# Ledger of designs, part 5: VHH binders against q9lxz3

Target 1, 367 residues: q9lxz3
Amino acid sequence: MVTRRRSKKKKKTKRKKQSSKEKEKYQTFINLPCDLLQLVISRLPLKDNIRASAVCKTWHEACVSLRVIHTSPWLIYFSKTDDSYELYDPSMQKNCNLHFPELSGFRVCYSKDGWLLMYNPNSYQLLFFNPFTRDCVPMPTLWMAYDQRMAFSCAPTSTSCLLFTVTSVTWNYITIKTYFANAKEWKTSVFKNRLQRNFNTFEQIVFSNGVFYCLTNTGCLALFDPSLNYWNVLPGRPPKRPGSNGCFMTEHQGEIFLIYMYRHMNPTVLKLDLTSFEWAERKTLGGLTIYASALSSESRAEQQKQSGIWNCLCLSVFHGFKRTCIYYKVDEESEVCFKWKKQNPYENIWIMPPLNLIDLPLFDHRI

## First folded at step 25 (VHH)

Design r2
Fold by ESMFold2, look of step 25:
Structure r2 (fold): chain B 367 residues (1-367), chain A 122 residues (1-122)
Amino acid sequence: as target 1 above (367 residues)
Amino acid sequence: QVQLVETGGGLVQPGGSLRLSCTASGFTFSDYYMNWVRQAPGKGLEWLSGITGEGGRTSYAKSVKGRFTISRDNAKNTLYLQMNSLQPDDTAVYFCARESGTWETEYSFDYWGQGTQVTVSS
């Protein structure tokens, strides 16, 4: 029955302009002209936009249309004192506090496709959690070291979802564990260690075009191809990192970007040449906005906004006791007016909200 | 092993110009971000300027922006600070400092030069 209702809602998109003409016949409070309705809705916070979308079909269509245009990644802050979570919507500069008791004792590992991968270091439990639907998908247990990173390829609702982690690095070997949907247990694979002798940790993992790309703390880039069960350290000189205060790696439409952050100067932006596997410096993000945290990066091609926020790096920061964001323009020389500082990797993460929030239990208000 | 040596300090009149040099040895110079820091008599350290390893990006403290220019010549392993429109308040010992990245720190300079005296006086 739910499937039937979703199908009819998708069909409504083709008739939107015709429906607005019919609604103009009724000069009631609910049948405002589309332009006035869009003006009112565009000034609402996301929570109120969701509530307004439940009024009638005309309001629903206007609210959903504006949400798609205005949506950006949200930043989730994880409380250390209770089971509360703080969502920050940078487009509205608003916070929303939520309570997820089902995540007691868990910390975040990775974010992708609207899902969080969560880990309990005391019970060794892993689960996927969607903070917008509160859906949970438990995974088999696995022990993880404190600085061990784990990533996944796509939403856990897909039959192709694959979890990936590097569990051990010795002088001679690298041990990788993977878990494919509906498997009984983790698969262990061992490969010859080809990393530099001073390797300590992987700092960044992204999935792109069927492959996991892994960046070490020394700037070496490795890949794992799960379809071939193949591991290799990519050739060429690793990016120079001495003096860097941190890095972020992200994927956008098959392209891999690496950003080095520094205390006193503008970030360095590098793009991976997918044919040579060499890094080339970029002086611009080309209209791309990157939302970065230690365990995940989100990216979006932005059109100009009234506030002028586009083509930048968006990073979390504490100001007083309030969590917020700052923006760095890569194309322009920036003043050193605020010091970026590395944060604990488990304090926050970026996540993309779903486009149709009216179906979410946290925001479903019909009055 | 790592060594930084500043030169080019001296006495200059207000409104004058001076160019400082810092010669580096014992490490791959182009791999490191470099900084200038000064210490006025009886005062603490003040960060002035920084430059990336390849020299493509620079940053300046408000007190010197527009008057000082940082640069480097990686072929000569040398860092420079061009100082224009000097005023008596610029009188200090000027240090060359190598930047390192560390977790959870705001400033991380692991090697320093001995310093060179700059005196701005009528």
Scores: ipSAE 0.000, ipTM 0.337, lowest interface PAE 10.8, mean pLDDT 73
Fold by ESMFold2, fold request of step 26:
Structure r2 (fold): chain B 367 residues (1-367), chain A 122 residues (1-122)
Amino acid sequence: as target 1 above (367 residues)
Amino acid sequence: QVQLVETGGGLVQPGGSLRLSCTASGFTFSDYYMNWVRQAPGKGLEWLSGITGEGGRTSYAKSVKGRFTISRDNAKNTLYLQMNSLQPDDTAVYFCARESGTWETEYSFDYWGQGTQVTVSS
């Protein structure tokens, strides 16, 4: 009863007659076979799915199940000129344009657990931002070089959230800075530089199983264990160095995947063996889809065979003057028909939306 | 000093076959993706095929898929292109090319061989 909303109150007579007909309509839909109900619900936009879930308990359970199974990462595109942001859902090819004036002058560093880590290179300010709730969590300032990457372990709402970056690499030493929740300042640690190549920059950082894995532009893999304050360069090398268009690294359920991109060749897919730290080439992603962006990537396992999105690499591409997204099916028989070109790493990033978008400030209609 | 030397070109009849070789020196061959590119008379460059450093993945242009096969022997530092069902429009100079370690070139290739002529005619 408390679920009723003002916008639905139109007329006394029409409401009464319409309510009676809508009850009869809902009873008819309650009797649909489960497979047919799932098919109907699967065709609804998220807003209509949420409204349909209020019909009865059976519909609620079906609608919620489909939201969980079919929720996919969204692409955020950052404007260079103003505070406008474009959120893009590639599964429905829908856009939402938003303004976040609180992010003026900031660039993105990393995305994980529905949060963005944002950095202002002029003021040295860091903050976490949730674009769906507009929550901000400021972090202590830190100077970062242009090519410097930063990652975090989990949502800043967790007391275990840890930020990690490599601040300098010299021939002899590597300097690491970390920030743990509730600390007053950054912790600095210095380690011997065990990277074999002279001029290394880090391309990818992922957090998995309590440690940060860092990949250099030369294919060296390093590990930082914050619980042991331990840094080491691992012996494995991908069979192929980062090449013509860049690379992406991501974690899924404790497994680490690396994708090398080429302009005129099919991508190389590698999986890290966590015991030997050797890379094994894979011919397929199986049921996994990787939503790749330069600073961090998202992954999603296929839950149902009928979804149509599995064994894919999903990439943000620019074709002419239109920003698009392409799904590249990963197999050995693919002909080269894809001409992906590297983009500015701060231009876009993937983020996982929350399951209930309608009740969030972004989609709140109560104001 | 990087060198790539193509061999194996020549004259063949339509429907014939030919195998090209490219011998590499001056770099760690297995670290690099390798490619075949051709240039027909009076036309621009056309990418044909590529292969990963360890040979695990291959890719082909639509014009040659199913007819050409790229391979490599990393012990001999040699790249191969097996060409079957050759047609007159396959007449071209064929080059092997090393995939660049940087992405800034148009084709992302940093070193090329001198080329070998393939002529398909009756």
Scores: ipSAE 0.000, ipTM 0.263, lowest interface PAE 13.2, mean pLDDT 74
Fold by OpenDDE, fold request of step 26:
Structure r2 (fold): chain B 367 residues (1-367), chain A 122 residues (1-122)
Amino acid sequence: as target 1 above (367 residues)
Amino acid sequence: QVQLVETGGGLVQPGGSLRLSCTASGFTFSDYYMNWVRQAPGKGLEWLSGITGEGGRTSYAKSVKGRFTISRDNAKNTLYLQMNSLQPDDTAVYFCARESGTWETEYSFDYWGQGTQVTVSS
């Protein structure tokens, strides 16, 4: 009778020790130093980040904090032949094919805050489109020239959303059109033309602190303040960059950057002094990563220098029959590693993904 | 009419030096990015070096980096290429080429001269 009781106690102790060792193994991962945890989490794809967030409170907090910080813009490629779209996530290096029949005949004009501004040159229709939700916000029709640039201030879900474009430049006058979200009509404003005689076209538009900044192809910068209905050409001499094949203008927390691209040379970075309205050359991007496209550019502050994307310019490239992107380090020591070629402005654009990517039907969870 | 005239080519021994000049006319020289390119017999066009309109920035191909130096004198409408440590493989016709500012072509040059022959031989 005595011998059977001893065997049951030993089995219970072994199971408890195994369960405690398994718990200890799980506890060892929970007790990762914060720095190491952040390092690990920062390298996790979003899917794994979400999984990791379920491990414990500490991991959850770390995962959520890093999700917000490391949301890279996505690249959308527009097909030339069909209504197909390709979405590329640089962080995951994944491509997703999308089909939007509702955008047949449309071209992209601008991107901001996760929305696309789309234009149909045949119908003159403009609409905001969210590729993640497929939401559409129409607006009154407007005829636009092929090279005409348009920008908007914020997401159309905001009542403060404002569209801006220059519709005409004559010898004497500039005509500006603005549209407030949910307005019935475009507002027209006419100003005296103070641009230089060699004016050709506006190539870049950014919105910052209530003002639209418009860059001409000659490097002149103009501003439009919608609240004041005020137009002015900035007195600063336009930066002369002979040999540049293109430029990107971006805004980050009130700072405006201009990047000139060259075929055979490293980019030049300029920062606008908002007091003097003069451009100053910068050696670095001040810790920013700029995701640049012809119509609009996104900027991100990188928290970790170790990510390798610190002070970088990110550009779309086609390599090995795949759409991808390349990061260019912007520093004085960087050798010309890539010969940049200007792309069709309407072929691709950067877009901010939604913060809650988990709910996006776009990624078939089956893969 | 836009014209580019290259001079300074010739025969040089290996390890020798040569300075090429290109005189520009018919346009505002300082407004253009200028390049040196070369074409060896039986080979395609090779880009060597470029310089911004104001001369503030220069770029070089790997093949000539550290050996060649591009410069310009805008007052004289002249582009220069100082070539040092020349090798037989540097034998080619050298051209001064104006950048067109377009992205449509592989070589975005709209004007170039007749070229000057450089021969590196012992």
Scores: ipSAE 0.027, ipTM 0.493, lowest interface PAE 3.1, mean pLDDT 84

Design r2
Fold by OpenDDE, last read:
Structure r2 (fold): chain B 367 residues (1-367), chain A 122 residues (1-122)
Amino acid sequence: as target 1 above (367 residues)
Amino acid sequence: QVQLVETGGGLVQPGGSLRLSCTASGFTFSDYYMNWVRQAPGKGLEWLSGITGEGGRTSYAKSVKGRFTISRDNAKNTLYLQMNSLQPDDTAVYFCARESGTWETEYSFDYWGQGTQVTVSS
């Protein structure tokens, strides 16, 4: 009985030396310190920002965060001679020429939430226009005086959009017209005139927290609550500023600011106390940048103090033959603004660009 | 009729002081922004200082800031310019000028006086 010695062949498990290919850590730009990445991204044009956002998640987050932070209002210029429009991005210092034949004969009335209110004095047509998408939202016709101011509450894409204007002021009565989005007709409301009898024109209108605030050229502030169909003249008046050559009123997160302009003096900034309805002078804008135009103004909270635009008033100016804007610092140390001139209110207006500029046909890469 | 009459000009030594006055009539003085401007020989009009109707705010050109002080007495319908530390370069005809808020140009004054001569010379 021959006991066959089963020779256990020790299978030498060849430990495959995993050649640790030292993946040369390609120091990819992926490992940039966050601060440096943000710095780089902050200097990228939007196109490159978008490209950069595709690199990795970290870059994406940085790019998106900076896109939101740096979306400044754009300035739109309206040509007097042709149907040409010029858009100016102050952040990039870039101009874009646009042509809107559909707006022939129209003048701008107001801007908010990326939309323009446009009026044709010959046809009495009103429409909302988005210059970025070229969308038009028509509304019923309305005769308007040249100096008549209008405002709307939000984008016309919202069902809550309300258009507001004062159509007449008589000795005894004020007539207000409102238009709700998708309404067939204007709503007319008549109120007793409580305004001071002297030469009151409405110069500024802002919407805040469901209420339209209307400032007269005499400094009287009135409010209209459309929900209550209520009109009132507020007792508080801004300090009289004789010699002012203009003013801007703006709203930011429920706060209302009034800026008086002077030809040879620094602007005065007032903030409305919504409890007492008194105006208080402010030395600064509280970190805001106000983009001011005669018909409407935009406000932005700046997150970075290092941005030279902290506490600034931004205004359209001509420098040489170029349309640009200038930032006026609103502080006690600031030099007198010698260069501000009152402009035709219909020549330019600030407009908020859409957040997703990538999809806008305006940036046709052919420039 | 709107009238502005400047007074107080004269000859002064360098480093000296002078006070100009402008008397206004024919309008509600307190309602208007008032200015001092000057014109030196062979030079254009130079804005120096401005003051709001109620006197709440003042402004100065860099050339005169810290040396000149604008003030007004609305009860007397008078605008003042206190000029200190006068220099030869301050030699000019000085005008008070009313500024209308309706004017859109930087140097648009609707009314001004005949001016008063200020000469700074050793």
Scores: ipSAE 0.016, ipTM 0.304, lowest interface PAE 7.9, mean pLDDT 83
Fold by ESMFold2, last read:
Structure r2 (fold): chain B 367 residues (1-367), chain A 122 residues (1-122)
Amino acid sequence: as target 1 above (367 residues)
Amino acid sequence: QVQLVETGGGLVQPGGSLRLSCTASGFTFSDYYMNWVRQAPGKGLEWLSGITGEGGRTSYAKSVKGRFTISRDNAKNTLYLQMNSLQPDDTAVYFCARESGTWETEYSFDYWGQGTQVTVSS
C-alpha cells in the first residue's frame, strides 16, 4: 500500500520528484492539523490574526473563531467640538475617526456588550448605538433628571433586553422605570425610599444574575429585581472613602467589584460579599482585568496573558496628575502606561468590538 | 476650626535623617487622607506622600520613594514623615495637608499647616 500523501500526485518520473516536494511543502503548511493551527493562531495578537485570516479559507475560519477569545476592549471618545467620535485599539495602537452628526447632543448613559445607550437631554430621546457597525436602535422617549443614571441588561438585539432607571421623586419615595424589549411603553413602579436623606443621586448601576445593583452617592447599595418587581436597600455598611475622585462598579461572573480612585494614591478595589453585603478590600484581581469607564458601566474582557493587559485595572480616567489612559497592576502596585488622548479623560469609554472586524464598514479590509 | 501644626524640621548633614510630625485638631482625623508636600526655595509645591485614613495604604512620589516613610497615629491625631538619606536637594519647607472629604466632586488639599523648614547642608 502507498503511504505517500494524496496531494503529491506523481504525473511523470522525470521532473515529478522536485515538483512534488515543493507542492507538498506548500500544501502541508497551509493544511496544518486543526489543533496545531488553532494553537498558532491563539498566540497571535489581533493585528496579526487579521493578517493571517487572509491566507486561505481554512485560516480565515480559524482566525475568526479564535478572535472571540482574544478580543480586548477599545476606547471611544465623543468630540465636544464637532460631530465626530474616535475609536482606539490599545492592543494595535490604531485609531479611527468617524463623523456621525445624528448623535449631536447625545451623551453616553451606559455601555455593555458592544453597545452604548445614548440620551439627548434636550429632546428626551434615547437610542442604542453600536460605534463599530454604526447601527442605531431608537427607544421610546423618557424625561430624566440631569444626574439620573440608566442601565440595560444586554444587547438591544436580544429579546431579553431590559432598560432600567431609578430616581427619587420625594423624600419618601423612589421611582423605577423599566422598558422591556417589544413593550409599548415604559413601566413605572414606586417604592418607599429607605435611603439616607442626604442621598441625591445614584452613581453606579450594574446588572448581575438577573438583578440591578444601584450604588448611591453616599455608598449605600440597593437592589432591583425586575422579575419580582422588588426593590430593597441592602443592609451592608457603605465603605468610608473620603477624598476619592470617583468610583466605578462592575460585575464579573456574578461577583460585584467597586473601585475608588484617588489623585495621589493607588485605587482601592473592593469586592461585595453577596451574603452579608459587606465590602472587602482586595490586594489582587487573581488574573482578572477590569476596564473602568467614568460615569458608565464597565465592559469586562476575558483574562488573557498574551495581551500584556491582565490582572489590571484599566482606567479611562486620569490618575492624579496624569491625563492618560492608565493600566494599573493591583498586586504589583505599579502602572503600565498606554498613551491616549490627554483631553477629557472622563469621556473615554471602554467598549467591546464585534467578532469580525474585517467586514465592518468602519475599517478597510486592505489594512 | 481645622488646624495642622508641623514640627521636627531643622538642619541636617547629607545622609542624615529627620522625623517630621503634624498635629491635627478641629476635625475627625481618622476620616481624612493626609499628605506631605514640600516647597524648595524659589520653586513650586511638590507632593511627596499620602496615607489613607486608617493608615492601610500609602503612596510616594518617585523623588522620595524608598527614603521617606509616611505614617499616622490616629489616637494622637498625628501624621509623621520619616526622612532618611537626606540630600541637599531635599532642602525645603515641608507642609502637611488634608485631602478634601468630598466623595466625588474634586480631589484637592483643603487645609495646610504653616510648614517646617528642613535644611540639608555640609
Scores: ipSAE 0.000, ipTM 0.274, lowest interface PAE 13.7, mean pLDDT 72
Fold by ESMFold2, fold request of step 26:
Structure r2 (fold): chain B 367 residues (1-367), chain A 122 residues (1-122)
Amino acid sequence: as target 1 above (367 residues)
Amino acid sequence: QVQLVETGGGLVQPGGSLRLSCTASGFTFSDYYMNWVRQAPGKGLEWLSGITGEGGRTSYAKSVKGRFTISRDNAKNTLYLQMNSLQPDDTAVYFCARESGTWETEYSFDYWGQGTQVTVSS
C-alpha cells in the first residue's frame, strides 16, 4: 500500500537524523505549558483533533481528554421495498445504508434516547431496537390499533424504563396500559374520560420529568403520572387547532414545545408554561435546535457550528432520490424554501446516536 | 350549525378593487384557519389565500400574491379579502372555507360558504 510504505520511510528518516541536540529540542517542545496546549487543542474540529493526536503521547493524551463527540440527531429512513434502512447525519451531511433483516414486518412506534420501539402488526410482537449497536430487547406482546400511539420513558437498558399507551377511549372511560422493566405483564388502569365529547385520538406523546404528556387531535393536553397513577386533562389549549397540516410535540430539559405546521406557511413554535399550563409563541429558540418528525421529536442546545444547523426547527422531507431537511430560523424566514407536505409517519424519523458512536465498528471513521 | 356567508362581490372595472367579507357563525372562529377559494366560469376550484386563527401568518397563491390581502377580525367573526389590481381573469365565484386540516392531506376544507360573484369587465 503506498501510504504504508511512505510511513515506514518517514520513521526510518527520523531515526537517522536524530541527534543529542535535536533530542533536546524535541524534549523542549513537548514541555509546552499545559494551558497553551489545552487552548490550542480545544479549538480543533474533531478531524483535526484526531490528526493532532498522532503527534506524540502528550498530544495524544490531551487530544483524547479534550475531544468532544458531536451528538446531533440523525434521520433514519425505512425502505418500503427491501429490509434496508438509511441513516443520515445532517450535521456532517453523510449517510449510510444498513440492512436489518431481523426487522422484516416491523414498523416504528416511538423513538427516544437512540432506541426505536418496533411493532409487528401481524404477529403483535413488540421490541426495542438500537440501529447503531443493533441491540434488541423484546417486550411482551400487545395488540395495537393502527392509529394507537405508544411511548417509553428512557432507554430499555435502564431499570426505570416504562412503556405507556392508551388502549381504549370510550365515551366515559380511558384505558391505559403501562409496562415497567422486569414486570411479568402489562398493567391496566381505567380513568374517567374528561376529553371533549367529539372523537379524540392522541397524536403526540412526550415523556418529561416522570410524566407522559399526551396531545389530542383536538388540541387537548392530557397527562399521565405513573408514580401517582394519575390521569387528567389540563385546562390550557394552544391557540391553533392541532389538525391544521400537522402538529409535533417535543421535550427538552423539562420544557415542552409544540410545533404547528401550516399549509403554505412557515411553522410556529409554542412553549408550555408548566405553572399556568398556557402556551406562548416563541420568537427565538435561544440556540436550541428542534428536530421534528411524525412519531417523535428530538432536541438539543446547539451553538453555531460549521454544519450550519443551529437555532433552527429541522423538518424531514422526501425529495425524489434524496433525503433532505428543511431548516427554519425561528426569528427569521427559512433559509431553504420547500413546499411543505406532510410526511408518512414511518418514512423519516429523528434518532439520537449513542455517545460512543465513533468507538462502534460500523461508525468508526477515525483515520 | 356551522355557517359561512360571503358578501362584497360585484362588478368592477379592470384595475379596480373590491373587499370581500365572510361572516362566520356556529363555531369558535378564532380556533380555525380560514381560506379563500375561487371558481372561474368553466374551471375547477383554485385556492387563493389562507390565514391562521390568530391572524399572525398568511399565505397566498402565486396568481394573487402582491394583489390580494387576507385578514380577519376575530371580535366580529369576520374574514376579509382585499383585492386590488383586478383583471378580467379574476372573474369568479369567491368562497370562504374553513380548514379542518389533517397531516394526511394537503387540502381539507370541511365547511364552505355559498359564494359571492366577482365580475371584472369593462
Scores: ipSAE 0.000, ipTM 0.193, lowest interface PAE 13.9, mean pLDDT 72

